# Ledger of designs, part 1: VH-VL binders against a9kqm9

All scores and structures are predictions.

Target 1, 255 residues: a9kqm9
Amino acid sequence: MRIIISPAKKMVENIEALPVCGEPSFIDQTNQLLTYLKSLSYEEAKEIWNCNDQLATMNFERIASMNLKTKLTPAILSYQGIQYQYMAPEVLEKDQLEYIQEHLYILSGFYGILKPLDGVTAYRLEMQAKVNLSDKKDLYEFWGSLLYNKLREETDFILNLASKEYSKCIERYVTEDVRLVTCVFGERKGEKVIEKGTYAKMARGEMVRYMAEHKISTMSEVKKFDRLDFSYDENLSNETKLVFLKGESNVRDRK
Unless a header shows other numbers, all headers, positions and changes below count from the first letter of the chain; Kabat numbers aren't used for antibody chains.
F, E and O stand for the ipSAE by ESMFold2-Fast, ESMFold2 and OpenDDE, each averaged over both directions (binder to target, target to binder). V2 = 0.75 x the mean of E and O + 0.25 x the DockQ between their complexes.
[cut] stands for letters that were removed.

## First folded at step 1 (VH-VL)

Design a01 (framework fv_dalutrafusp)
Fold by ESMFold2-Fast, scan of step 1:
Structure a01 (fold): chain C 255 residues (1-255), chain A 122 residues (1-122), chain B 107 residues (1-107)
Amino acid sequence: as target 1 above (255 residues)
Amino acid sequence: EVQLVQSGAEVKKPGESLKISCKASGYSFTSYWINWVRQMPGKGLEWMGRIYPGDSDTNYAGKFKDQVTISADKSISTAYLQWSSLKASDTAMYYCARHGRYYGSGKYFDYWGQGTLVTVSS
Amino acid sequence: DIQMTQSPSSLSASVGDRVTITCRASQSISSYLNWYQQKPGKAPKLLIYAASSLQSGVPSRFSGSGSGTDFTFTISSLQPEDIATYYCQQSYSTPYTFGQGTKVEIK
């Protein structure tokens, strides 16, 4: 089993709490993207990043001076946000960090796919970015089946804790002999299930930590996730979708 | 102190089954990988596979995936390497080794068992 | 699978000599390279991990260097007790793979 998870838009460098252990698998493709980004005008780059002038200026300067071999930070410590806050990788125990290094992959528009301790430099490039490189119109075309093929070589069971933007690069290529199971973290609102972004990101990070703490390797163990007031719902789940509902553990049925 | 103690030498005939052991002591057995390494007479080291005793997760080198089974018993801190049907080509020294103290750069075999010599001949 | 190639396959040197062994990986393995010493009839012993870190209790005459695909192991002043076969190992990804080994003998 492998677990996939989304990156974050905000990144930091110079974090020394964990060592850099490994180079991204598709560093050559990353170098092609870097060369492309360095060739863009400020206006073209800003359009790709879809952000305000302050962020665009910062990223334009970052790309201009970027060296893929220097100022490397472990991927798992570089990405910032609520998902990574709840995962809390910097305080994982030694055997728990070994678990995520073996099982967890972080998807990335710029690096493709990353092990937690792969060395990265800070960047901004979401998977939905519209690029014009090697006759590819966007990053989905650029990466093609490379990321799926990498995972398929290692496993026939992929647990998806990534957002739809990132999981699409894997989902499009899944065949019947591979099990891709997506976790949904929502709350019941009448007969509907609503997934609130903030709580879903918190739950995805917490699930990674939960799996590392319990050394989880089977679907039955994943279904036992009970943190952040979430609980598994058998009736709303199926073989490719595990639904966890917030607040349901407090519901009581009695005669 | 950390120790890995392996079972004694075995002399077997082709077709027989065999299960050898590696008993760990001095650390949390369920929190570290146990690796199996083969060394044929006069040859180098070959990684066969490993097990994480905490959840019995295993990884095998492709060459050995259909040849052996790696297992562990948490109650007695012991890992096992097993053959259902031995071949003469299985004649080798077999070592167990602990997968480091730490993650990342800690991926190194810091403690080794003394080895189990397996001889398969008719 | 990542292939590890060692050079030379064997060498003979005098006590006090500087001995150098090289190891090349078929792809980048960052600093996930370990060096082991195996004396006749004994289990291997870890000498160097993470390319350049000396294992506790190992004499300072042993050292390692390198990153990416090219790695070097050095014995600064060969001693009689250093007669052994030396192996490099990548632990970047499973399956873990070892070099062919370098047999070190004293003249």
Scores: ipSAE 0.000, ipTM 0.394, lowest interface PAE 18.9, mean pLDDT 87

Design a02 (framework fv_dalutrafusp)
Fold by ESMFold2-Fast, scan of step 1:
Structure a02 (fold): chain C 255 residues (1-255), chain A 121 residues (1-121), chain B 107 residues (1-107)
Amino acid sequence: as target 1 above (255 residues)
Amino acid sequence: EVQLVQSGAEVKKPGESLKISCKASGYSFTSYWINWVRQMPGKGLEWMGRIYPGDSDTNYAGKFKDQVTISADKSISTAYLQWSSLKASDTAMYYCARQRYSSGWYKFDYWGQGTLVTVSS
Amino acid sequence: DIQMTQSPSSLSASVGDRVTITCRASQSISSYLNWYQQKPGKAPKLLIYAASSLQSGVPSRFSGSGSGTDFTFTISSLQPEDIATYYCQQSYSTPYTFGQGTKVEIK
């Protein structure tokens, strides 16, 4: 079994709470992307990053001086955000950290796919970025089936805890021989089920922590997730989609 | 029974537009890639590109990126290959092929019968 | 792009002979290598995938081996119906690329 999860847009460097234990699997492809990004004008780079001038200036400077072997931070400590806050990797016990190092992969537009303790530099490059590398129209085409091929070599059961932007680079290559099972964390709104981004990110991080705490390896065990007021719903689920519903939502006024 | 059935042979003049089709049946059309492969008379196979009908995502070989357009219509389980302006050098047999993930190894397991396109004079 | 080179370009053999075709990739493609048979006037047919796995319904006289950059396709005992052109194809990365083909004829 392997778990895939999204990265985050915000990253920090020089975190020393956990050691760097490995190099990204597709560092050569990352070098190609870095060479490409270094070749861009500020205007071209800003267009790809789709961000404001302050963020663009910071990232342009980072790319200009970036060395993939320096300022390395473990991936799982570098990505910042609500998902990683709820996962709380820095306080995992030794056996729980070993669990996620064996089972968890972080998807990345820049690195492709990462183990938690792989050494990374801070970057900005979302999977949906429109790069123009030779005849490649975007990062989905650049990475192609490489990321899925790596996962498939290790497992026939992939649990998807990534957002659609990132899971898309895996799911379109899956048919018949591999179980790709996606977890949906939603809330009832009348007759509808709505997945709210903030709660979904919380639940994805919490699920990783839950799986590490319980050493989960089967779909049956995943269905028992009960954190953050979520519970599995058999009627809305199927063999490729596990739906967890947050209790009755009160979206207007609280009493 | 999985089948890919392609449109009939075409005879065209340089500069004309053309759209050929590949109709799929016997499986979930939106769940598999459809690839287009060219074979010029007496020559080998060339991958042109592919489409994932589920979201219309396309990939092209660099040589073909500006020469053709690949599209699909989910409602009739049909993929298309289109030229805005044909050249004599486009004379070839064109095959569509389904891409299946089987045992983790991407293979073109079903092929259409081919559409012969002749561009002359 | 990954370049695929086949050898030989053509061969002629007798019924019952062992026929060997080789395919080289310009970079490592692990085992993401398919072999196709194309008979005159027909669409290609998948014979081997994952370098060595026999496609369902394909006779056992066809086999494949290799990994990385060097691959071999073998017909252990050539039959009259095996007259065809054979192509290797890497499925490791797009753009997918084919070898130039090997024409197999019977004497």
Scores: ipSAE 0.006, ipTM 0.538, lowest interface PAE 12.1, mean pLDDT 88

Design a03 (framework fv_dalutrafusp)
Fold by ESMFold2-Fast, scan of step 1:
Structure a03 (fold): chain C 255 residues (1-255), chain A 121 residues (1-121), chain B 107 residues (1-107)
Amino acid sequence: as target 1 above (255 residues)
Amino acid sequence: EVQLVQSGAEVKKPGESLKISCKASGYSFTSYWINWVRQMPGKGLEWMGRIYPGDSDTNYAGKFKDQVTISADKSISTAYLQWSSLKASDTAMYYCARLKGYSYGRYFDYWGQGTLVTVSS
Amino acid sequence: DIQMTQSPSSLSASVGDRVTITCRASQSISSYLNWYQQKPGKAPKLLIYAASSLQSGVPSRFSGSGSGTDFTFTISSLQPEDIATYYCQQSYSTPYTFGQGTKVEIK
């Protein structure tokens, strides 16, 4: 089994709470993207980043001086945001950290796919970015099947805790002999299930930590997730989608 | 039973447009990549590109990117390969094939019977 | 693009002979190597996938081995119906690429 999760737009460097224990698998492709980004004008780069002038200037300067081999931060400590706050990787016990190093992959527009302790530099490049390399119109074309191939060499069961933007680079290659199962964290509102972005991000991070604490390796164990007031709902779930509902203390439809 | 059935042979003149088809049956059409492979007379196999019918995502080999368009119609489980302006050098057998993944590999498990395209004056 | 080099381009052997074909990738493709058989006037047929896995319904005389960059395909005891052109193919990354093919004939 392997777990895939989204990165975050905000990144920090020089965090030394955990050691760097590896190099990104596709560092050569990352170097190709870095060369491309360095070749862009400020206006072209800003369009790709789709952000205000302050952020664009900061990232433009960052790319100009970027070195992929020095002053690296473990990926799992570099990404910042609510998902990573709830995962709380810096407080994992040694055996829990070993669990996520073996099972967890972080998807990245810039690095492709990362193990938690792979050394990274701070960047901004979302998977939906419209890069224009010689024969590739976007990052989905650039990465192609490489990320799926990496996962497929290790497993035929992939648990998806990534957002649609990132999971698309894997979903496109899955066939009937590979089990790709997506977790949905939502709230029931009448006949509908509504997934609120903030709660979904919290739950995805918490699920990673929950799985590490319990050394989870099977679907039946994943279904026991009960944190943040979420509980598995068999009736709304199927073979490729596990639905967890928030606030299910008085569900009348199940009685 | 999985089956890919391709449209019949075509004889065309240079400059004409053409659209050939590959109709799938016996499986979930939207869950597998459909690939197009060219074989020039007496030559080997060349991968041209592919489409994922579930979301119409496409990938092309660089040589074919500006030469052809690959599309699919989910409502009739059919994939297409199209030329806006044929050249004599497009004379070839064209195959469609389904991509399947299994135990650390991906492969073309089912192939259409082929569509022979002849472009001559 | 990953280049696949196949050897030999053709071979002639007797019924019952062991036939070996090799395929080399220009970079590591792990085990993402497939072998197809194509008979005159027919579409290719999958024989071996993931370097060494025999496709359902394919006779056990066909086998494959290798990983990384060097791969071999073997027919342990050549039969008359095995007259065909054989192609290796990498499916590690797009564009998918085929070897140039090996034509197998009976003496």
Scores: ipSAE 0.000, ipTM 0.421, lowest interface PAE 17.4, mean pLDDT 88

Design a04 (framework fv_dalutrafusp)
Fold by ESMFold2-Fast, scan of step 1:
Structure a04 (fold): chain C 255 residues (1-255), chain A 122 residues (1-122), chain B 107 residues (1-107)
Amino acid sequence: as target 1 above (255 residues)
Amino acid sequence: EVQLVQSGAEVKKPGESLKISCKASGYSFTSYWINWVRQMPGKGLEWMGRIYPGDSDTNYAGKFKDQVTISADKSISTAYLQWSSLKASDTAMYYCARRYYDSSGYKYFDYWGQGTLVTVSS
Amino acid sequence: DIQMTQSPSSLSASVGDRVTITCRASQSISSYLNWYQQKPGKAPKLLIYAASSLQSGVPSRFSGSGSGTDFTFTISSLQPEDIATYYCQQSYSTPYTFGQGTKVEIK
């Protein structure tokens, strides 16, 4: 089994609480992207980042001086935000950290795919960014099937805790011999389930920590997730989608 | 091709134990719920319970929770239904069935075993 | 538990007739209703799922409709091979429950 999760827009550097243990698998592709980003004018780069002047200036200067081999921070400690706050990687025990290092992959527009302890530099490049790199029109075209092929070599069961923006890189290539199962964390609104971004990000991070704490390797164990007032709902779930509802319980589908 | 093949007919006396089987082939056995359904002679279908072979998680209908045990052996892709002490009222045809969960969230029993007839009489 | 009430318990019709069977749930089950055919001495066979979806390989003369609590199963033109008992099943929640069955016979 492998777990995929989204990165975050905000990143920090020089966090030394955990060691860097590895290089990103597609560092050569990342170097191609870095060369491309360094070639852009400020206005072109700002358009790619789709952000305000303050953030654009900071990132433009960051790219100009970026070196992929020095001043590295473990990926899992670099990404900031509510998803990573609830995952709380800094408080994982050694065996739990080993679990996520073996099972968890972080998707990235810039690095493609990362293990938690891979060394990274802070960047800004969302997967949906409209790059114009040689014959490639966007990052989905740039990465192609590389990320899926990497996962496929290691597993036939992928648990998706990533947002749609990032899971698209994997979903379009899935074949019948690979099981891609997406977790939905929502609230019931009449006869429909609504996934609110903040709660979904909290739950995705919490699920990673929950899985590490319980050394989860099977679908039935994932279904037992009951944190943040979420509970598995068999009625709304299927073989490729596990629905967890906030504030509701289905005793027959739990545990 | 997906198949569920059940063990042969059984003739037992009240008080005896019994374990019947349902062997799956043609799909990933550990990825689908296997359900057990009872049909008493001349009567309709009753859902008894189910097992997820991947981790042996079980659910029982209230009527059957104290009557039978459902188990599975994933190394041989086989699910089981077991009685510790049979009663004459257990005389019935027993079916296993795979639950399919489609991409729209609908659940249905897409493949059934041929049935195991269990007769309990003195 | 969700109770499924099926009617009629039996019916006799001629070849070519339109046959209608109804099923009522004790609470709303949305479209989580399936129909199974059981021929004498055989295991049940799935005909319709999700209230109205025809299972692959099943003749188009079989159809289903309804949502919520009231459901209908129809055979548009009864054939000799359709002699069987038909069961509805709710798959909305466990325990899964079946209607008591409708025995269809040819006159």
Scores: ipSAE 0.000, ipTM 0.397, lowest interface PAE 19.3, mean pLDDT 88

Design a05 (framework fv_dalutrafusp)
Fold by ESMFold2-Fast, scan of step 1:
Formats: C-alpha cells, structure tokens, sequence
Structure a05 (fold): chain C 255 residues (1-255), chain A 119 residues (1-119), chain B 107 residues (1-107)
C-alpha cells in the first residue's frame, strides 16, 4: 500500500529536526522545470504563479538563484499548513517515521512525487500551473503518467488522501489492476455529505499519523479511523470511496 | 571585462524627441536586465524601468510609463531610452545599470548621460 | 510602491570614525536590500547586496546588517576616499526603489 497526500503552498527551509535521507525520484525533471522557470521573463513567471507582485518578485528571485542540491530540508518538515500541523511529523517516533518513509508520498508540481525525507528547496508551483515547456501546456501534461507509473511499480493499492487538484494526476491513469481508494471526511447536512476544507485537511493529516501509529496496511484497518470525531460510514462508502462522518459516532438512532 | 558605455551629453529644447543609448560588452547581453535610473540635479536616484533584451520584455515605474520608451537591439548589445516630447523637468543625469536575471542588485553601471532641456 | 527612508540625510565625521547609516522600508523586504556608493561626478557603485554580502573588491570596513524593515550600513573606520552619497535600494519588488541618500563628508 502507498498513501498519497497534497503538498502545501507555504514552505520553510533549514529545518533539521529530521534528516534528509534521499533525493527526489524525478530530480532530472525538476531540473528541466527549474531551467525553464529561470528562462522566463518576470511577467511570464508571474502569469504561471498567478499571484500578486510581491509574491511574484520574491519567487522570481528565489528561482533565479535556486540550487537543487544545497541547504535542503526534508519535504515532510518543509510543507506548512493545517494538514501538516495535524500530521505532526516532527514528533513521530522512529518506527512511525519508518512507516511513513515506506508508505507515504507527497505530490508536488515542482518535484512530481516525494518521500517524506527527500531533500527539497522551497518553491511555489502548484499542479494547476500552466507551463509551456517543449510540447507540454501544463504540469499535468509535463508529468503525464510518470507519477502513476512510479506508484504502480511499488503497489496495486493506493490510498488517496490528496485534494482533487493533485489526485487527478494519478486518477487519469488508473487501470483495473490497481485499486485507488479515496477518503472523504465530511459532515451530514440533511440528505447530503459536505466536506469542509479545513476539517478535511485536519483529518487527512491525522489519518497519516493514525496509520503510522497503528502500522496500518489494509482497508479494514483504515476503516477503524475514529479521530477528530470522525467515524466510518459503511452505507455511504464503496470500493473506491471511504466516507468518514463528523459527529455521528455510536449514535444508532441516526442510522 | 564588463562595461556599459552610454551615449554623450545632450542639450535639447522642450518638445524635441531624444533617444539615448547604453552599449553593453563583456557579457551575455540577453541574460541580464538593463535598468534606467534618473538623477535630477542635486537629488537622489529614481528607478524608471528596465528591459530584458532576450525577449524585449519591459517594466516601468508608474510615473514614467507614459513619459518614456525603453527598447533594446540585441544584435548590437545596446539598450535605449527614448522621449517623444521632452520637458524642462526631464533635465537630469540618466544611468543604465544591469542585473542578472538570477541576482537582485545592480552590479555594473554606465557612466551616465547628462540631458539638459532648456529654451 | 515600497518606500525607502534613510537616516541621516547627511553627516560629517573624522577620519577613523565609525559611521552608521540606517534604512527603513515601508513594508517587509526580507533581506532584499542593497547599498550603493556614489562619489561626486561618478556613477553609483555596488558595495553591499542581500543586506549583508560584501561585493568583491570592496574594502572590509564596509558592512551591512538587518532584515525585514530595518537595515544598517556601517563604515568601521572612515577614510578620506569614502566621501560620497550612500543609497539603499530594495530589490524585493518592482518598481525598484531607492532611499533619498545619505551624504558623508569628512571634517
């Protein structure tokens, strides 16, 4: 089994609470993207980043001087946000860290796919970015089936804890012999289930921690997730979708 | 040896057009921005705008966008600053300065072109 | 636009004195601040880049420090050839903006 999760827009550098234990698998493709980004004018780069002038200027200058080999931070400690806050990778015990290093992959517009302890530099490049590199019009075309093929060679069971922006780079290539299962963290509102972004991000991070703490490798074990007031709902779930509802644990009269 | 050599001093009347130049040598002209900086007599430095000669992309400071045109000819490694109609308030020293697309500071400057606009 | 304010506007000091000039940005510019020296009748020359990095060939008596909004430029032991106007410049955002300059004269 492999778990996929989204990156974050905010990144920090020079965090050494955990060691860098590897190089990103597609560092050569990342170097192609870096060379491309360095060749762009400020306005071309700004259009790709789709941000204000302050952020664009900072990132333009960051890319211009970027070295992929120096002052590296472990990916899992570099990404900042509520998802990573709830995962709390900095305080994982040795066996839990070994679990996520073996099972967890972080998707990335710039790096493609990362193990938690791969060394990274801070960047801004979301998967939805529109690049014009060779014959590719965006990052989905640039990465193509490369990320899926990497996962497929290692497993036939992928647990999706990534957002749609990132998971669709995998979903597009899934074949019958691979099981891609998506976790949905929502709340019942009348007859529908609503997934609130903040709670979903919290739950995704917490699920990674939960899986590491329990050394989970099967779907039956994933279904036992009960943190943050979420509980598995069999009736709303199916072969490719596990639904966890907030606020409905052990209330028989609601079923 | 990196050099930016600017055209000579100009004396003009209000309403006249003018084009001054900054000729680069000793480096890859298409890999550096060329910036134009104004210094009015007895005053400080004002950034006017810049051009990336590799694709002729330009940026202007707001107050200069309608006043001047910045251009470059990469075949002769020369950048230009042009006015269609000069004003007395354009009297100043004009400097060109480069910065690498991957750096953030003006490491080489031209010697300056003095422009005097008077009746 | 990011506004840069220098202090003082001018100073007069003796040879061997420590001279300090400050520069304040109207918003955070991280470490994207440069210092230039302009001698009478000449073009500006880069002395310090990225707040604290000494440009090659520049004497070690010149130094810079600071981050965010407050920056300092120091000449540890003023020499006669240091008579000049000194400018800070932010390179965090376009347009690039300069401080108003600090004129340094020897007594």
Amino acid sequence: as target 1 above (255 residues)
Amino acid sequence: EVQLVQSGAEVKKPGESLKISCKASGYSFTSYWINWVRQMPGKGLEWMGRIYPGDSDTNYAGKFKDQVTISADKSISTAYLQWSSLKASDTAMYYCARHYRGSYWFDYWGQGTLVTVSS
Amino acid sequence: DIQMTQSPSSLSASVGDRVTITCRASQSISSYLNWYQQKPGKAPKLLIYAASSLQSGVPSRFSGSGSGTDFTFTISSLQPEDIATYYCQQSYSTPRTFGQGTKVEIK
Scores: ipSAE 0.000, ipTM 0.393, lowest interface PAE 18.8, mean pLDDT 88

Design a06 (framework fv_dalutrafusp)
Fold by ESMFold2-Fast, scan of step 1:
Structure a06 (fold): chain C 255 residues (1-255), chain A 124 residues (1-124), chain B 107 residues (1-107)
Amino acid sequence: as target 1 above (255 residues)
Amino acid sequence: EVQLVQSGAEVKKPGESLKISCKASGYSFTSYWINWVRQMPGKGLEWMGRIYPGDSDTNYAGKFKDQVTISADKSISTAYLQWSSLKASDTAMYYCARGTYRYTGGYSYKFDYWGQGTLVTVSS
Amino acid sequence: DIQMTQSPSSLSASVGDRVTITCRASQSISSYLNWYQQKPGKAPKLLIYAASSLQSGVPSRFSGSGSGTDFTFTISSLQPEDIATYYCQQSYSTPYTFGQGTKVEIK
């Protein structure tokens, strides 16, 4: 089994709490994207980033001076945000780090796909970004089936903890010989399950840490996730979708 | 010198409870995993589970999760394996082993020191 | 669970012979494989970890190789004290699982 998870828009550099233990698998494609980004005017780049002037200026300057080979930070420590806050990678024990290094992949518009300890530099480039290079009109076309093929060579079982923006680059290519199972973290409202972005991000990060703590390798163990007031619901789940509902468990409330 | 010393042999009847021990010395007990491994007479090795004494985190092989309890008392550097109700099929040699991670390009887990074993015989 | 299959189940060899044991995992375990020696009436002893790393204090005649699903353990020149059962063990994920063992005897 492999686990896929989304990156984050905010990144930091020069965090040395964990070692860099590899180079991104598709560094050549990343270099093509970097060359493209360096060729853009400030106005063109700002449109791609879709952000305010302060962030656009910062990223434009980063791209201009970016070196993919030096002053690298482990990917898992570089991404910031509520998902990574709940995953808490900086406080993972050695055996938990080993688990995620073997099982977890972080999807990236710029790097494609990353192991937790792959060395990265801070960037801004979301998977939905519109680009125009190599006869491709967006990053989904740019990456094509490369990311799915990378996962397929290693496993026939992928657990999806990524947002739809990122999981689309995998889902679009899934074949009969591979199981792709998506975790949904929501709450019941009548006949509906509503997934709220903040709680879903918290749960995805917490699930990675939970899986590392318990060294989970089977779907039966994933279903035991009991953090953040979520509990597995068999009736709403099926062979490709595991639904966890918030607020429907009694055990967690007893401390 | 790292040592794991296990409690002595036990002879029990089906339905009886039992708690065997593994006393560690020569290292920081709370910084390493303790694993329990079963070996039935004339058979191979079977991992039962482990505990991290520093925070009492446990992992069990599914087969053993409802059969045994693994615990540790860090004040006396001792890990335990316990049955509430023994069965004849529990007759085996039980080993404790220290688990540790070492970086070799990835974090590799190994059982680097083993106790001498506790023979448990369950018969009517 | 990851299944570990060893081959052969037993072998007989002469002192000084090169002995090879193989271990196959039911799925890729990268290089997270250990080899243990168990002499009659004794606890197992770690010989090799991370597929190919020799444990401190273990004689250099013992070696390991392989990655993914296929692994090999070798004794370059069998000695009388090497008579034992040898076990591979995947350390990739819990539950940790062992091969069925290979009994090594002298002819």
Scores: ipSAE 0.000, ipTM 0.388, lowest interface PAE 21.9, mean pLDDT 87

Design a07 (framework fv_dalutrafusp)
Fold by ESMFold2-Fast, scan of step 1:
Structure a07 (fold): chain C 255 residues (1-255), chain A 122 residues (1-122), chain B 107 residues (1-107)
Amino acid sequence: as target 1 above (255 residues)
Amino acid sequence: EVQLVQSGAEVKKPGESLKISCKASGYSFTSYWINWVRQMPGKGLEWMGRIYPGDSDTNYAGKFKDQVTISADKSISTAYLQWSSLKASDTAMYYCARSKYGSGRYYYMDVWGQGTLVTVSS
Amino acid sequence: DIQMTQSPSSLSASVGDRVTITCRASQSISSYLNWYQQKPGKAPKLLIYAASSLQSGVPSRFSGSGSGTDFTFTISSLQPEDIATYYCQQSYSTPYTFGQGTKVEIK
């Protein structure tokens, strides 16, 4: 089994708590994207990044001087945000770090797909960015089936803990011999389940930590996740979707 | 009080079927794993497998896969260990024990049944 | 499967003695190690979990230590009621496996 998870918009460099172990698999494609980004005017780049002037200026300067092979930070320590806060990679024990290095992949608009300890430079490029490469209209077309093919060569079972923006670069190519199973972390509100972004990100990060702590490798084990007041709901789940509901208010079947 | 009560001793002949039970009380049966542990006469402890009664998920040690079936009936808070065809080598004390999964990073068996002695002889 | 080896297989000690039992895993199991006591004719009883955590209701003379592959279980002052076989058990991955046991007898 492999686990896919979203990156984060905010990245840091110069974190040395964990070693860099390996190079991103699609560094050549990343280099094509870097060449494209370096060719853009400030206004064009800012439009692609969809951010304020302070962030755009910082990223424009980063791209201008970027070298993909120097001053690298392990991917899992570079991405910042509530998802990575709950995963807490800096404090994983050695055996837990080994688990995520073997099982976890981080999706990336710029790098395509990353192992936790792959060396990266800080960048800004979301998967949904409206790039205009000479023969590709967006990053989904640019990456094509490449990321799915990488996962498929390693596993028949992919657990999706990524947001829709990122998971759809995999979902489009799934064949019948591969199981892609998505975890949904929501709250029941009347007749429907609502997934609140903050709680979902917290739960995705916590699930990775939970899986590492218990050395989980099967679907049945994933269903036992019970952290952050979430619990698996058999009736709302199916072969490709595992639903975890926040709040276990029912000790009896209240119908 | 939290307790696991196992069925009584059994004396069987090779080839016979057998189903022994482990009845839980004093806690939420569906929230804990039930493990089965074998102890052959004069020997140590061997983990056979476990079941999570909430969804009937099972894990077996390879040695016992296809030799036994572990099941549970949550309506009566009872777990079972079953043989379709006993062998003389199945002569042992069989224990059930509960454990918690998914709460913290440690897994341990804190409550044990008293054991069921199974004797298989011709 | 992870193999657990205990040493010694048996020991005899006097009341009040410090008793030490060791357990070695065939691969690193971090701190996922439990210790059980089994008295003659009785079911096992959990004494220590997570390598060093004392189970509620268990006397403080029992303790555990270690991580990775090497673990130690200690009875600081042996009492008559401590006559039993002691087992280590790894909970790092299924199948869970036990050491062969250490029989503790009083002289």
Scores: ipSAE 0.000, ipTM 0.432, lowest interface PAE 15.8, mean pLDDT 88

